# VH-VL binders against o27280, part 140

Target 1, 266 residues: o27280
Amino acid sequence: MDSMNVPEVLEIKRIVEESESVKTFIFSWDFRREVRPGQFVMVWDFRDEKPMSVSLIDPVRSEIGISIRRVGEFTDRVHGLSEGDLLGIRGPYGRGFELMGRDILLVGGGIGMAPLAALADEATARGMRVDALVAARTADELLFLDRLEAAGVNISTCTDDGSCGFKGFAHERLLTLEENHDMAAVCGPEPMMFQVMRILDERDVPAQLSLERYMKCAVGICGQCCLDDTGFRVCAEGPVFWSQELSRVREFGRYRRDPAGRRVPW
Short names: E, the ipSAE of ESMFold2; O, the ipSAE of OpenDDE; V2, 0.75 times the mean of E and O plus 0.25 times the DockQ between their complexes.

## First folded at step 7 (VH-VL)

Design e9 (framework fv_azirkitug; at its last look DockQ between E and O 0.81; V2 from the best seeds 0.00; counts 0 for: pae E 5.9 > 2)
Fold by OpenDDE, look of step 8:
Structure e9 (fold): chain C 266 residues (1-266), chain A 121 residues (1-121), chain B 107 residues (1-107)
Amino acid sequence: as target 1 above (266 residues)
Amino acid sequence: EVQLVESGGGLVQPGGSLKLSCAASGFTFRTYSMYWVRQASGKGLEWVARIRSKSNNYATYYADAVKGRFTISRDDSKNMVYLQMNSLKTEDTAVYYCVKEDYFGYYFDYWGQGTLVTVSS
Amino acid sequence: ETVVTQSPATLSLSPGERATLSCRASQSVGSYLHWFQQKPGQAPRLLIHDASNRATRVPARFSGSGSGTDFTLTISSLEPEDFATYFCQQYDSFPLTFGQGTKLEIK
């Protein structure tokens, strides 16, 4: 068995409070195991296991960060942990983002900003110009603003209630932005991503989008994360997809499958 | 733009008390640890105190030289950090800087202009 | 505590010259070594963090290197505004400690 499939018990080195509902857990990481923005790891709290996006990749400190939103029992337990506590981490898994060009647009919603924050770090380190459209329901749910700003990212915000930045949805804000980019990376609620992708396609901006699906094995075997008609496995062929790939996925932006395999509309 | 503005410095006699204040702006104050660092005239820098964020239970840490005498506190609703200094000694004379920790908690990224505390009879 | 020692205490150079400042820790601090610049009458300013990362708005002529116990700050070509005191600091363990500083003065 590949060593990457065995959870490594790691100590939580740091906990960063991102928002009321989001924390970033930082771990020491052996970078002999390469990790890319957009990839995910399986987090094991010795009771349950969930896929989580990598939000920090720091080869200088030999650390990775995993941002977790409090949404259920598993994440409730994890959010109760302290620095020095242990978690099991296996991975990384999946296809990450690919950087190209000089100018990149990041469009993120809520916790979807997690992988994009990591990508922003890489892009800025490479000397790319990074624009980020950060969306959330309210100002308090906007993530990684200080971090992105510190990295030199040009930030535009939008909130559903108008409490910060543009009042409206990410795709609406995007329509007001005239500047084109060499590529875009998108992650957030699927309805958001769907609309954003359409706009980017119309503008002929190459786009990569990170999907979220129920994943069980993370190794492309169980099929729980299969996308209808294509057979794409989010854990194997994704979670990052090119817009051209997603154009073939009928369920994209329309519905997902729950843990029982039932179709659930967005 | 990150700004840290100290106040409350002044002249005080040995054994006296003084409370320093620092007003923070330009960042999400509540999520960051804040520090006080002091510098005697013509001397080096000395870490004085640390206060962590609410998520870390506002844990406080002190240099040995000030333990039991100084108290660091914060008011997140006002974006303020304080340093209550009691039983002041002549060796406490220094410029006191309010200092912000970085996003991930590994270094000092911003300093205030400092406020001078002079302890003299 | 971890003692941080800088050398030399004073460095006299002319504009355009290369400056090399050393910082040594009494025990390994990994990469948790930072450099600050302080001009007279001003607060310290972060220059380099984590041994080799330039802080925001720091010119490219500044560079940091090292790991463990031995660290170096290099200014490739000195500008007039670079003459100041430079402090290194370890952030590996508490209490946090600073070097005594290197004063870079104009020759």
Scores: ipSAE 0.833, ipTM 0.923, lowest interface PAE 0.6, mean pLDDT 95
Fold by ESMFold2-Fast, scan of step 7:
Order: sequence, then C-alpha cells, then structure tokens
Structure e9 (fold): chain C 266 residues (1-266), chain A 121 residues (1-121), chain B 107 residues (1-107)
Amino acid sequence: as target 1 above (266 residues)
Amino acid sequence: EVQLVESGGGLVQPGGSLKLSCAASGFTFRTYSMYWVRQASGKGLEWVARIRSKSNNYATYYADAVKGRFTISRDDSKNMVYLQMNSLKTEDTAVYYCVKEDYFGYYFDYWGQGTLVTVSS
Amino acid sequence: ETVVTQSPATLSLSPGERATLSCRASQSVGSYLHWFQQKPGQAPRLLIHDASNRATRVPARFSGSGSGTDFTLTISSLEPEDFATYFCQQYDSFPLTFGQGTKLEIK
C-alpha cells in the first residue's frame, strides 16, 4: 500500500551531476500523490533516512528529482549509487511555495537553489517573469545555472570570493538589483536569508523562505522544536514560511541551539 | 550562450583516417553527454556516437554503421569532444554535427554548425 | 531499432496557410519525440521537445501533439521563414533515430 509514511522503493532512472558535491537523482513518480515546489521527501538507503528537498517536478514525464549534497556517511553512500539502483522514498512532506503575481525573485544559496529550481520551472510554466540571484562561496558551488538559463530565467550571480559574477554576499548583490517584484522566494544559509528578508521587507516585497531545519519538524522527528519560539507561531509545519511570520521569530537569522539547548550565533 | 564549434573535416581517401574536434562553451561541459550526428547531402540525420560524463564512467555508444571504426572521446579540461574516424568509407561522406543534450539528457537542445567530411579518391 | 517515418515527403503551401506534418514510430516512444527545423546550409534547430513542449524562443505558431506512435507538428499560419525541412526524432531508446524529413516549400 502506498502512503506518505511508508517508503516506496524506487529505481534511480537518471543521475545529473550538478557539481563535485551535488547530484540530482531522478525517479518515476505517480502524481496521484501531488508534489509542489518547496516540499521534501525522506530518502532511505535501507540503512539511514534523511530529508531531501524535491528539486524537479515533471508531471509530463511522471518524474521527480531530488538533489543531494555530499556532507556525511549517508550522502556519501547515496552518491556512490548508479542508475538502476534502488532507494526508498517517503512523502512528500511539508508546505510548498505559493505563487502569486507576475514577477518573482528567487534568491538561493548553495543547495538552497534545489527547491528554488523546481519553483522556477512552475513559475515559468505559469508565464511569470523569473529573476534568480544565485549565490555561493565560489563559482564551483553555484548550482543550476544551466538549468535556470534553459528555463528562460534571468540570472544574476554572486560569489564570496568573486570567482563568478558580483564579489560579495547575496544581500549586497540584491541591493544593486531591480526592486519591482510581486513576490520572492528565498532558500539558503539562515544568515543569508535573514539579510535578504530585511531588504525585501524594506521594498514591500512579500517573501517566502524555506528553512531546512524545519523539514524534520514537519515529519515529527523534532516536533517540540517548532514551539521553541512562542511568538505568533504555534505548531507551524515547515519548511516554507512567509517573511511576515519569520520577522516575529526572535531566533531566525540570529542564533541556533546546540545539542545542550544553548544559543549559538550563526 | 551555448556554442559548439566543429573542426577537422576535409577530403580523405577511402581507408583513410580523420579526427574531428568540437569546442564547447556556454555551459558546464563536463556534466553533459556529448554526441555526433551526421547528415549526407540531401539525406536525413543519423546518430553516430555518444559519450557520457565522468559520473557515468565516460561510457561510449556507437551506431552499428561505425562501431569498431570510430572512437568518441572527450577532454573536460579543454571543453572538447572528439571523433576519431578510421577505415573511412565513401558512405561516411556527410556533414558531422557536434550535439549537446538538454540539462536532463532527454533531447538534443543545441547543435554545432557542422563540418563536412568527404571520402573519395 | 525504432523506425521513424515522416509524411508527406514534400508539402507545398503558401504563406498564411496551416501546415500539418506527421511522424510515426514503429513502436511506442511514449512522449520522447522531438521536432527540428533545418534551413539550407544550417544546422538543425530544436522546435518541439517531448511531443508538445515548445523550445525556448520558438514562435507560438508552432505546436506539437501526439503520444506513443503517432505525432503531429502544426504550424498555424506559415511565415516566409518557415519554409524549411522538418525532422522528427525519437529519444526513447538507442540507437537514436530520425525521420527522413518533410520539406515544406513555397507553392
């Protein structure tokens, strides 16, 4: 029986190498289970299970894609797999992005471009003008540039070291870009998202931000973490939140908690 | 902007050899499969060869008509793909196109301008 | 090998008319059928991929339809620059195969 809480064993149809450290794994998918940009799935290698954002949603080909960055034992094992190998997929989970208006700005850092790439496809298919600011530490860590260009997205880049595009941080580059957008979507390191959110708020651009740490909360792995801030949020299911909601969360962009529960600046 | 520029075509006698080159720019070359497709004058298109990326062990595939005679290769450090053509036959006379797959590898999205190979005495 | 067959071989029409070009595969290729335009002395240009999806910067007058074994390319109102040869290609299985082409020429 297929359900969201039981892993379905799927064959890897294709692997796209996005960078030295990132691969996208493509699977056949039954779209009777809707998947929206911003949602994630649990990926099971028959030993460990990890949440991964959906980076490709293709109902015409009946396929989804999951982009995975190599950061530890689980992801190293998955990166060692080949087309034809099997993985367990459970989901989708979490809130997806909502699209409105005619113009959207995407601001992505590193692997945070993965859910934004899926969103770019949907926005472009709806006839929206899509501008993407793609940020990374170095040129080799910029993701999905070819894919975004092929989709008709207007791309701006920035790298911390200046190896591609603007030299500096995403929020510094954003200050030099057009202010006219009906909405924005942001995904990347939390400090980057905080700075970007502040600028978008000043420009009266409503923004949605995707927080990776809330992917686990959405599936009940860390339900209590969603209540750590008692502001306006009660039992919020991530990973996507509106900027107005996040602006009232004292923790967002300022600090996180270590395993002992102590506040640690980003 | 994606560009594919072929070179190395020319006149060669039957039984001879020729090496075609394709210089790629405007995309992350190393991650894509690259292809050679040929077209004889006034005829249709014929797929010749494919080479996959490093993540797929540089796997190569050939049309039956050229298998054993042609070798496709690539140099990712130079953004180059090559076609080594040995034991050439008059029926190999065609314009040879260097072709790129789309981002997901499901269709051809960009073609080079082509280079003419003429096999005759 | 999947054989791909195009018809007609030549289609003579005037600017402003509607053109309908057919492509048949010897076995199901799902939706993995693509259409290319080729002008004399030039490389082929992608028009339609995956049966019905218009490629980037291709005019809206071009549309594709079909699935499985039977596919159609339609040009709703011919412009002078549309008189060219059109090829369909299956990308479902190797070896990759193309139709022989349909030449669209001015009446």
Scores: ipSAE 0.486, ipTM 0.767, lowest interface PAE 3.3, mean pLDDT 88
Fold by ESMFold2, look of step 8:
Structure e9 (fold): chain C 266 residues (1-266), chain A 121 residues (1-121), chain B 107 residues (1-107)
Amino acid sequence: as target 1 above (266 residues)
Amino acid sequence: EVQLVESGGGLVQPGGSLKLSCAASGFTFRTYSMYWVRQASGKGLEWVARIRSKSNNYATYYADAVKGRFTISRDDSKNMVYLQMNSLKTEDTAVYYCVKEDYFGYYFDYWGQGTLVTVSS
Amino acid sequence: ETVVTQSPATLSLSPGERATLSCRASQSVGSYLHWFQQKPGQAPRLLIHDASNRATRVPARFSGSGSGTDFTLTISSLEPEDFATYFCQQYDSFPLTFGQGTKLEIK
């Protein structure tokens, strides 16, 4: 039996409080099932199932971490759990980030820093120089700063309200940063990613961006995660795409889809 | 960058009380568990107490030797952790260290300089 | 309770020599065993976490190895500042416990 298609019930080994609204849940993991930064898992609380990005990949401790922002009924229930409680995990799914070169830029907004934190760990372990631009609405919502610093990442911050670092949007801060990167990885609110992608494309920096779309099956069958005009399935061909692939996607940065598949403005 | 500064130690008689304080800076204090560890002069290290973050209900844990006598607490608004020590015994004489666990909660990464508590007649 | 036992109790060596310190847990602690250095009148300093990972600003001459129940700390070429007491500590289960220490002395 293919373990990727059935949830494995795992005990919550540790819970890290990342912010008032974000927790990381850590599980023991058999790395015969390989996990790469940028892949996601489906988290099952025995009532509902939602996709979540992997934020910690630690083969030395045989652990993975899943970062979850409290935003609704499902995530409220998961946030109410304690160490020792059970969750179902199926996956991993999707295409992860590819590393290239010596110098990488990470640009993350809000919970979008979760897969980038995992990528930062891998990049630093390979001896790459890692710069991270971490964005949020307020200082209290900046994620993973202590972890990134401990890993040797060079951090720049921006907040909408100016409470920490640059006051403004991530793409505005990016314009003031050095342009000496071999690649970039981007994840966060889609409007932010669109603006960041444009700047990186103008600079001829190869960029990979991680998209969120509504998912049901996670294996590419149901069509709920498809991108307009290309037929790409976020759960199968993504969630990580190269900027060149996304330049052909009409909907990227323009609108999103609700659970019924209807186009709605960002 | 991480700093832990203990205070409140001193000389007390058996049966007395002291309250230790630890001021923390250089990290996101409210998300970490905090610890007290003690060391009698020329002796080994002994874990005393732990307090968890707000999202873990500020759960507290104590070594058997201090249960019922010591109370650990924290004030996230001031980045402070405290140890209220009551019914002190001569065996409680030690340097008391405020200790921080790492980001994931797997080891102690930073220690304060300690504050000396002497319990004697 | 997991008992952590260190050996030898005292190790007498000269600068430039190699030191090997042993730590044994009464039950498996996986990789959750950590090493600290303590000089007289100072707080303990983390050297090695998770059996083999050097903490920040720890010189490369320090290394750790082992898993499960048997662990070693190695100092490849002793410097004068390395003569101190070394503790190992398990963080696998409560109560958290420390070894009794190995005192590294100038021969």
Scores: ipSAE 0.187, ipTM 0.638, lowest interface PAE 5.9, mean pLDDT 87
ESMFold2 (binder alone), look of step 8: mean pLDDT 92; pTM 0.920

Design f1 (framework fv_azirkitug)
Fold by ESMFold2-Fast, scan of step 7:
Structure f1 (fold): chain C 266 residues (1-266), chain A 121 residues (1-121), chain B 107 residues (1-107)
Amino acid sequence: as target 1 above (266 residues)
Amino acid sequence: EVQLVESGGGLVQPGGSLKLSCAASGFTFRTYAMYWVRQASGKGLEWVARIRSKSNNYATYYADAVKGRFTISRDDSKNMVYLQMNSLKTEDTAVYYCVRPSYYEGYFDVWGQGTLVTVSS
Amino acid sequence: ETVVTQSPATLSLSPGERATLSCRASQSVGSYLHWFQQKPGQAPRLLIHDASNRATRVPARFSGSGSGTDFTLTISSLEPEDFATYFCQQWESFPLTFGQGTKLEIK
């Protein structure tokens, strides 16, 4: 029971470079401690601890993967590690995605494709038809296209600058796609998720959205992990929320709060 | 469509050299490790060499039978894998396959058409 | 080095029959055992990876089972296109090693 709160020191079994700024770190995992797509772990480099979404869940190989974007001192240090090096892993934490129906739409932006890639694996294993809309600022920031294709996923891409696929934003591309999905899962920048959610709501497609940005707060700490109007603690009640829960949150897609409680526009 | 196309095979005398090339297309080449596997006529398959991606420092690994004679290399800017074969022996006669492993490396997923190398006097 | 041995070397059957092919490892390979099909003049084609997982576009009549040192590839009802050579291969330890192959022939 308490083993989830104590970091296990695990050896990095394999490292895969997903892009110039993203690497996936693969570890052996004992699946007596279940992990589901949409959950996260705390990664400890023996100096700092940061939350990271699980991007690969492979019970057949007894492995999990964690995809990390290079954005600061902690992630720079982790990116400097090699196979055989050690990291502390604690978790998993949070609510995972739920699957229903025969057809699922995945909409991911940037690193938000990481938990969706794990979900795609589970959905395809269950025999679901999976369509993925993969969005990024540029072609070089599109993630997991080859992995998704190998899994049998139907892929659409869009980039803000038009360097790959549709030129424009995810919600603009979504308007050109068919409206016949039983559910959707969305992860990426909050403004993108807000626009996508509104379109899916108009289409009466139930959607789950992952609010991973709030996981920068320490696990179990209230306040900074809350969604303003609802009091949701992302690390305890999220990071995955149904669209109906988010539709009544005034801050979603509009602004966030800094540690001092000041409103910061997206 | 994912494709691997080998070239550079041919007839060579014992002690000679050949450089095999493998042109990859239809996937993000730089993220994958790449392998060479060979098959002598009427025989089983034999792993020859592996080169890993940049994230693993382009680490190379060779079968004992070819260690010191063969060199695997890659050029990510051209989506190419190479196998430089030196000091060739008659027992190196085989069809050589360029192979892409599964995305996180654990099984051989995509195979090229193969290129025949014949070492004979 | 982990040696992988296939049996039988040749299996003669008729279309519609069930085929069972064996693969044994000299030491435990866990579930890191894969099966390939090869037709004359063609590259090997992945059928089953990690003991029991069908590869993309592989028909449901193909199934794999086993763990540790003893593995089986089963074809529930042979089609004419299934008569080929089948190889197993372990990925637990380097050097990566393949079996000698089982040739499936029309009776």
Scores: ipSAE 0.518, ipTM 0.763, lowest interface PAE 2.0, mean pLDDT 88

Design f10 (framework fv_azirkitug)
Fold by ESMFold2-Fast, scan of step 7:
Structure f10 (fold): chain C 266 residues (1-266), chain A 121 residues (1-121), chain B 107 residues (1-107)
Amino acid sequence: as target 1 above (266 residues)
Amino acid sequence: EVQLVESGGGLVQPGGSLKLSCAASGFTFRTYAMYWVRQASGKGLEWVARIRSKSYNYATYYADAVKGRFTISRDDSKNMVYLQMNSLKTEDTAVYYCVRPSYYEGYFDVWGQGTLVTVSS
Amino acid sequence: ETVVTQSPATLSLSPGERATLSCRASQSVGSYLHWFQQKPGQAPRLLIHDASNRATRVPARFSGSGSGTDFTLTISSLEPEDFATYFCQQWDSFPLTFGQGTKLEIK
């Protein structure tokens, strides 16, 4: 536990461009400090630190990967780094995904596919059958398709503009899929996750959803990551929640909160 | 289906030039580094060159044996990688393979069929 | 430069026998050693990556082991299609280097 709160300065071993706006940063990792899909780390550029989901967990190579979308000052600076440069990493933190049954469905939107790619690797290593629905606005924003294919994942795609796969939203595509699954894992924009959750609930498929929007610090003392109605703290009890837990949160999929705690529509 | 198809090989005299092409299909080409590996008849494999993605400003890296004579380049709009070979020597005679690494550049994953370059007088 | 050396240069066996191929690195490469199979007139095919991980569509009879400087490729029971040349390759440091190959031939 003590080692989770001590930042390590790690060398960027490799950087892979996933899209124009997303890069994966790969680090050597000591797996005596276990990390699971759905957990996050705090990434420190020696000026600011931000929570980032782990997108690659490779104990064979003793490596982890962190996929970062370019949004704002911190991520712009990190995207400007090169192999050999240093970043501070502390963690992992949070509750990761749980795997159950034999057949799993992954539903990812945009960068939300990052933690699901790590989960896909673990599920396939366990001999599970994995179906992934990968959603984005355009074909160029679909992530990890080649990686998922290489892992033996059965892939369906959808894009808002119809540039790849089904033309439409993730929940619309899901309605055309009838495969039976023992569980599902979902990560992406909250409105998408809410609609997907409703369909999975109607199909009696237990779902886990990753919710990271209010992460302010990894120590959990700030309270800013609390959810309405339940009092759950994302950094303490999340970021992964079962659909039954989220069904009790009136906030989920409807509004968010600004820094002052005011309700703001999506 | 992921495919890499090389072309441009042939017979050339010492001191001559050839440009090899590799057409990629079935994957998001622009996000991968691309490699050239060669093999002389009855001999082992030898790494020749690497070109990185746009995020690395198309950075290139060469084996010492070809540095200054060969140039690797790519055209992401056409899903092509190239190897311009100048000042060819008889020791450059080999089958040249276009190779895609694993997604995070740890091992060679997909190989083309190869194109034969013969440097002989 | 890390030199990678394979032994034996040629291994003569019969179908059904076990094959053990060795690869030695001049310095530690961790687990960053890969095995390729090549048949005459064909491109190399990835068999094992990162010392012990079987690549897609590679039969279970192929296995890899080792770490640091000493690595082995084992074929538990040879099939006729397994008679080919096998190469090991390190990806710990540049330049990337390959072994000289082990030719597996029918006795």
Scores: ipSAE 0.268, ipTM 0.681, lowest interface PAE 4.4, mean pLDDT 87

Design f11 (framework fv_azirkitug)
Fold by ESMFold2-Fast, scan of step 7:
Structure f11 (fold): chain C 266 residues (1-266), chain A 121 residues (1-121), chain B 107 residues (1-107)
Amino acid sequence: as target 1 above (266 residues)
Amino acid sequence: EVQLVESGGGLVQPGGSLKLSCAASGFTFRTYAMYWVRQASGKGLEWVARIRSKSNNYATYYADAVKGRFTISRDDSKNMVYLQMNSLKTEDTAVYYCVRPSYYEGYFDVWGQGTLVTVSS
Amino acid sequence: ETVVTQSPATLSLSPGERATLSCRASQSVGSYLHWFQQKPGQAPRLLIHDASNRATRVPARFSGSGSGTDFTLTISSLEPEDFATYFCQQWDSYPLTFGQGTKLEIK
């Protein structure tokens, strides 16, 4: 949609520190441009533009939130901004999550909880039972626990170091949880998502997974956002995919693509 | 379980001082703004003060009725928010509630049990 | 300052009846109006936030509607525990302001 391709300069209304490395930036938003959980926007600091998942969708307040992890120069600059400062935003882009049934399982790793937090809000608003497995390296990196609890979400946690909840990885924790879900949504490091997908497939739980790493084209009209031999374009046909689609991709969970298109192990 | 527990209320003479404390538990205190709201006997609720989190520069804001006399502060290492009340007036007599807003700050979500402050001779 | 005014001051009804409580703002507050229930000796409890969204663990009989300056809280069928004082509050602008309350009492 053409109007989504022009950046709007928006004022930062509020900032919430989600963790030592993650902040959520809240903006007023005109919901004549609908935003759905699982979609992303391009964030422009007037030097560089990067894709970021939408983590809060609040049409009642006419607000969106964008959660950003501090990992490099662009994100360091954005983290240095304050309430009242300006950022360019364009979008939303990509396909969002689809909700079905009465019960949903969310499995999020690190910043992957950002799009899932927005999905949790929509699912609870629809009256669905929401179970969330929130995974991180350490307790300090678990995201949105208080927000999810306030929304009535049933929360399970796991940390690699055992500092909060189950000691171990998301897929190991998932094996100890009840199997009764109508669908699942998964977002996090690709190796985690691959392991989780396998377990959900064995349980016949349809799952949607979000692949943020390949979002380079804002409108999805180019072929640079590709997965292995399938030819899928993440920005055009994702970032959200059904598990059946990803099960055919040899690269998923094992390799990523560098800027030159070469396979690189995770 | 999310809890807010106020303390420090009591009887004080006009012109006196009291410091209220609020102990928070069951959530990540440092990420929330915190509020004080008061209620005089048989009357409505009145917002008193707000302190934001570190990501919003610990910004404080006060109702005109208490500005210059009351100071809100917090200690994130102890999960505490405070209200220092100076130059107390009989009109400050009320139950004082420590309040946590919604996660992105738009409505009052969790209220403490309240602590009574009586300003009287 | 945005003034919010509630009516009626007191509403006398019997269990099983429908209650309709009104809140008016002196200027538009959009949808940034919230409803609280308070029982004697207790802290206020959030019922409805942002005009129409029911808070967690609040029974389905409670509903809110309205926008701009006119808002309504409806209790479809009163239970004995619903007889309490109800307050509305705007969060459009500072200072944050509350209505004077509507006391719901048994007829």
Scores: ipSAE 0.475, ipTM 0.750, lowest interface PAE 2.4, mean pLDDT 88

Design f12 (framework fv_azirkitug)
Fold by ESMFold2-Fast, scan of step 7:
Structure f12 (fold): chain C 266 residues (1-266), chain A 121 residues (1-121), chain B 107 residues (1-107)
Amino acid sequence: as target 1 above (266 residues)
Amino acid sequence: EVQLVESGGGLVQPGGSLKLSCAASGFTFRTYAMYWVRQASGKGLEWVARIRSKSNNYATYYADAVKGRFTISRDDSKNMVYLQMNSLKTEDTAVYYCVRPSYYEGYFDVWGQGTLVTVSS
Amino acid sequence: ETVVTQSPATLSLSPGERATLSCRASQSVGSYLHWFQQKPGQAPRLLIHDASYRATRVPARFSGSGSGTDFTLTISSLEPEDFATYFCQQWDSFPLTFGQGTKLEIK
């Protein structure tokens, strides 16, 4: 039995360039250690360790995939790796998404599509109708469109600059979509998720939202991350939360914390 | 609509050369590995070559029957994959298919219509 | 290399009948075995991937089973358009190899 709290050194089996800034790293995985969409792993490059959502779960091929956006020193170093190179993987951690009903709406912004792509695979395998609203700043930053199409997902796009699909933000595009869904799953920038959550609440669509920014605090059993006024721990209670839980969190969508713990508006 | 359109087939003498082209459309070509598979008349299918995407350093791999004679290449700016065929033998006579694998490679998903290569005197 | 062998070479049946096609690998390929349909003058079409998963837009009458070295493609009730050649293919190891095909023809 392998412990999820001990990093396993794995060889990079394949790398797929999803966009200029995002790569998916694929590893062989022993599925005796179960992984669910919405869970994350700690990725260790032998200098630093960062949380990354699992974006591919393939028990038939005994593979998992981790999609990483280049945003800083750690991710820049990881993007410089090649097939055959080694990374430490620890986990999985957190609660995964729950599926219910016949129809699901996925709303993803940027790299937030990573955990939602894994969820789309599970939902389609269960025979659910899947509609995805994929949002990004520009067309070149839209992720997983070909993968989602191949899986039978009904895709709507929006870009801030209008370079692909609807010109505008995810919540603006959502207002023009009149289909009802049994549930929704949302992942992306927190201000986007807040606006989308409000619309889904008005439509009485139960939604699960993934709070990726708090994942860096989670390490094994004891989570160090807590939401301001509820005491939720990402590793124990998240990163996936129901919209009813987040609607009572004053911090969600309104402000963040700087390194000193001070409130900073989005 | 996802499409792969092969061209460049034809009649060539033994020992000759021929370059096949495959034009891809309807998907993000640069992210996929691309394959060539051939089929002789009334015979089974035979894998020929693979080229991976830029993120995998355009790594190439060939069937033993064509290694050293065939070269697979791609031009992502034109959404094209190529098969340069040198020192052709009569046994290379076949319909050549350009093939796209599944998104993370695992099975052949989309096939072109094929282009016929006849190696004969 | 892993050799993939199909049987029978030709199967003669009538519309409405059940067809069972076999594929055997010379060594274990896990579940990395795929089935293709090919009609005269056309490219192969993916039917089943990874032993048992039906490809998009493939009718429910097609099903796959097996693991390791022994695999089966079943067509529960033949339609006229199902009379074609069927190929299995392994993706466990390189070189990728195909069976020689089973031709399904009208009796």
Scores: ipSAE 0.451, ipTM 0.750, lowest interface PAE 2.7, mean pLDDT 88

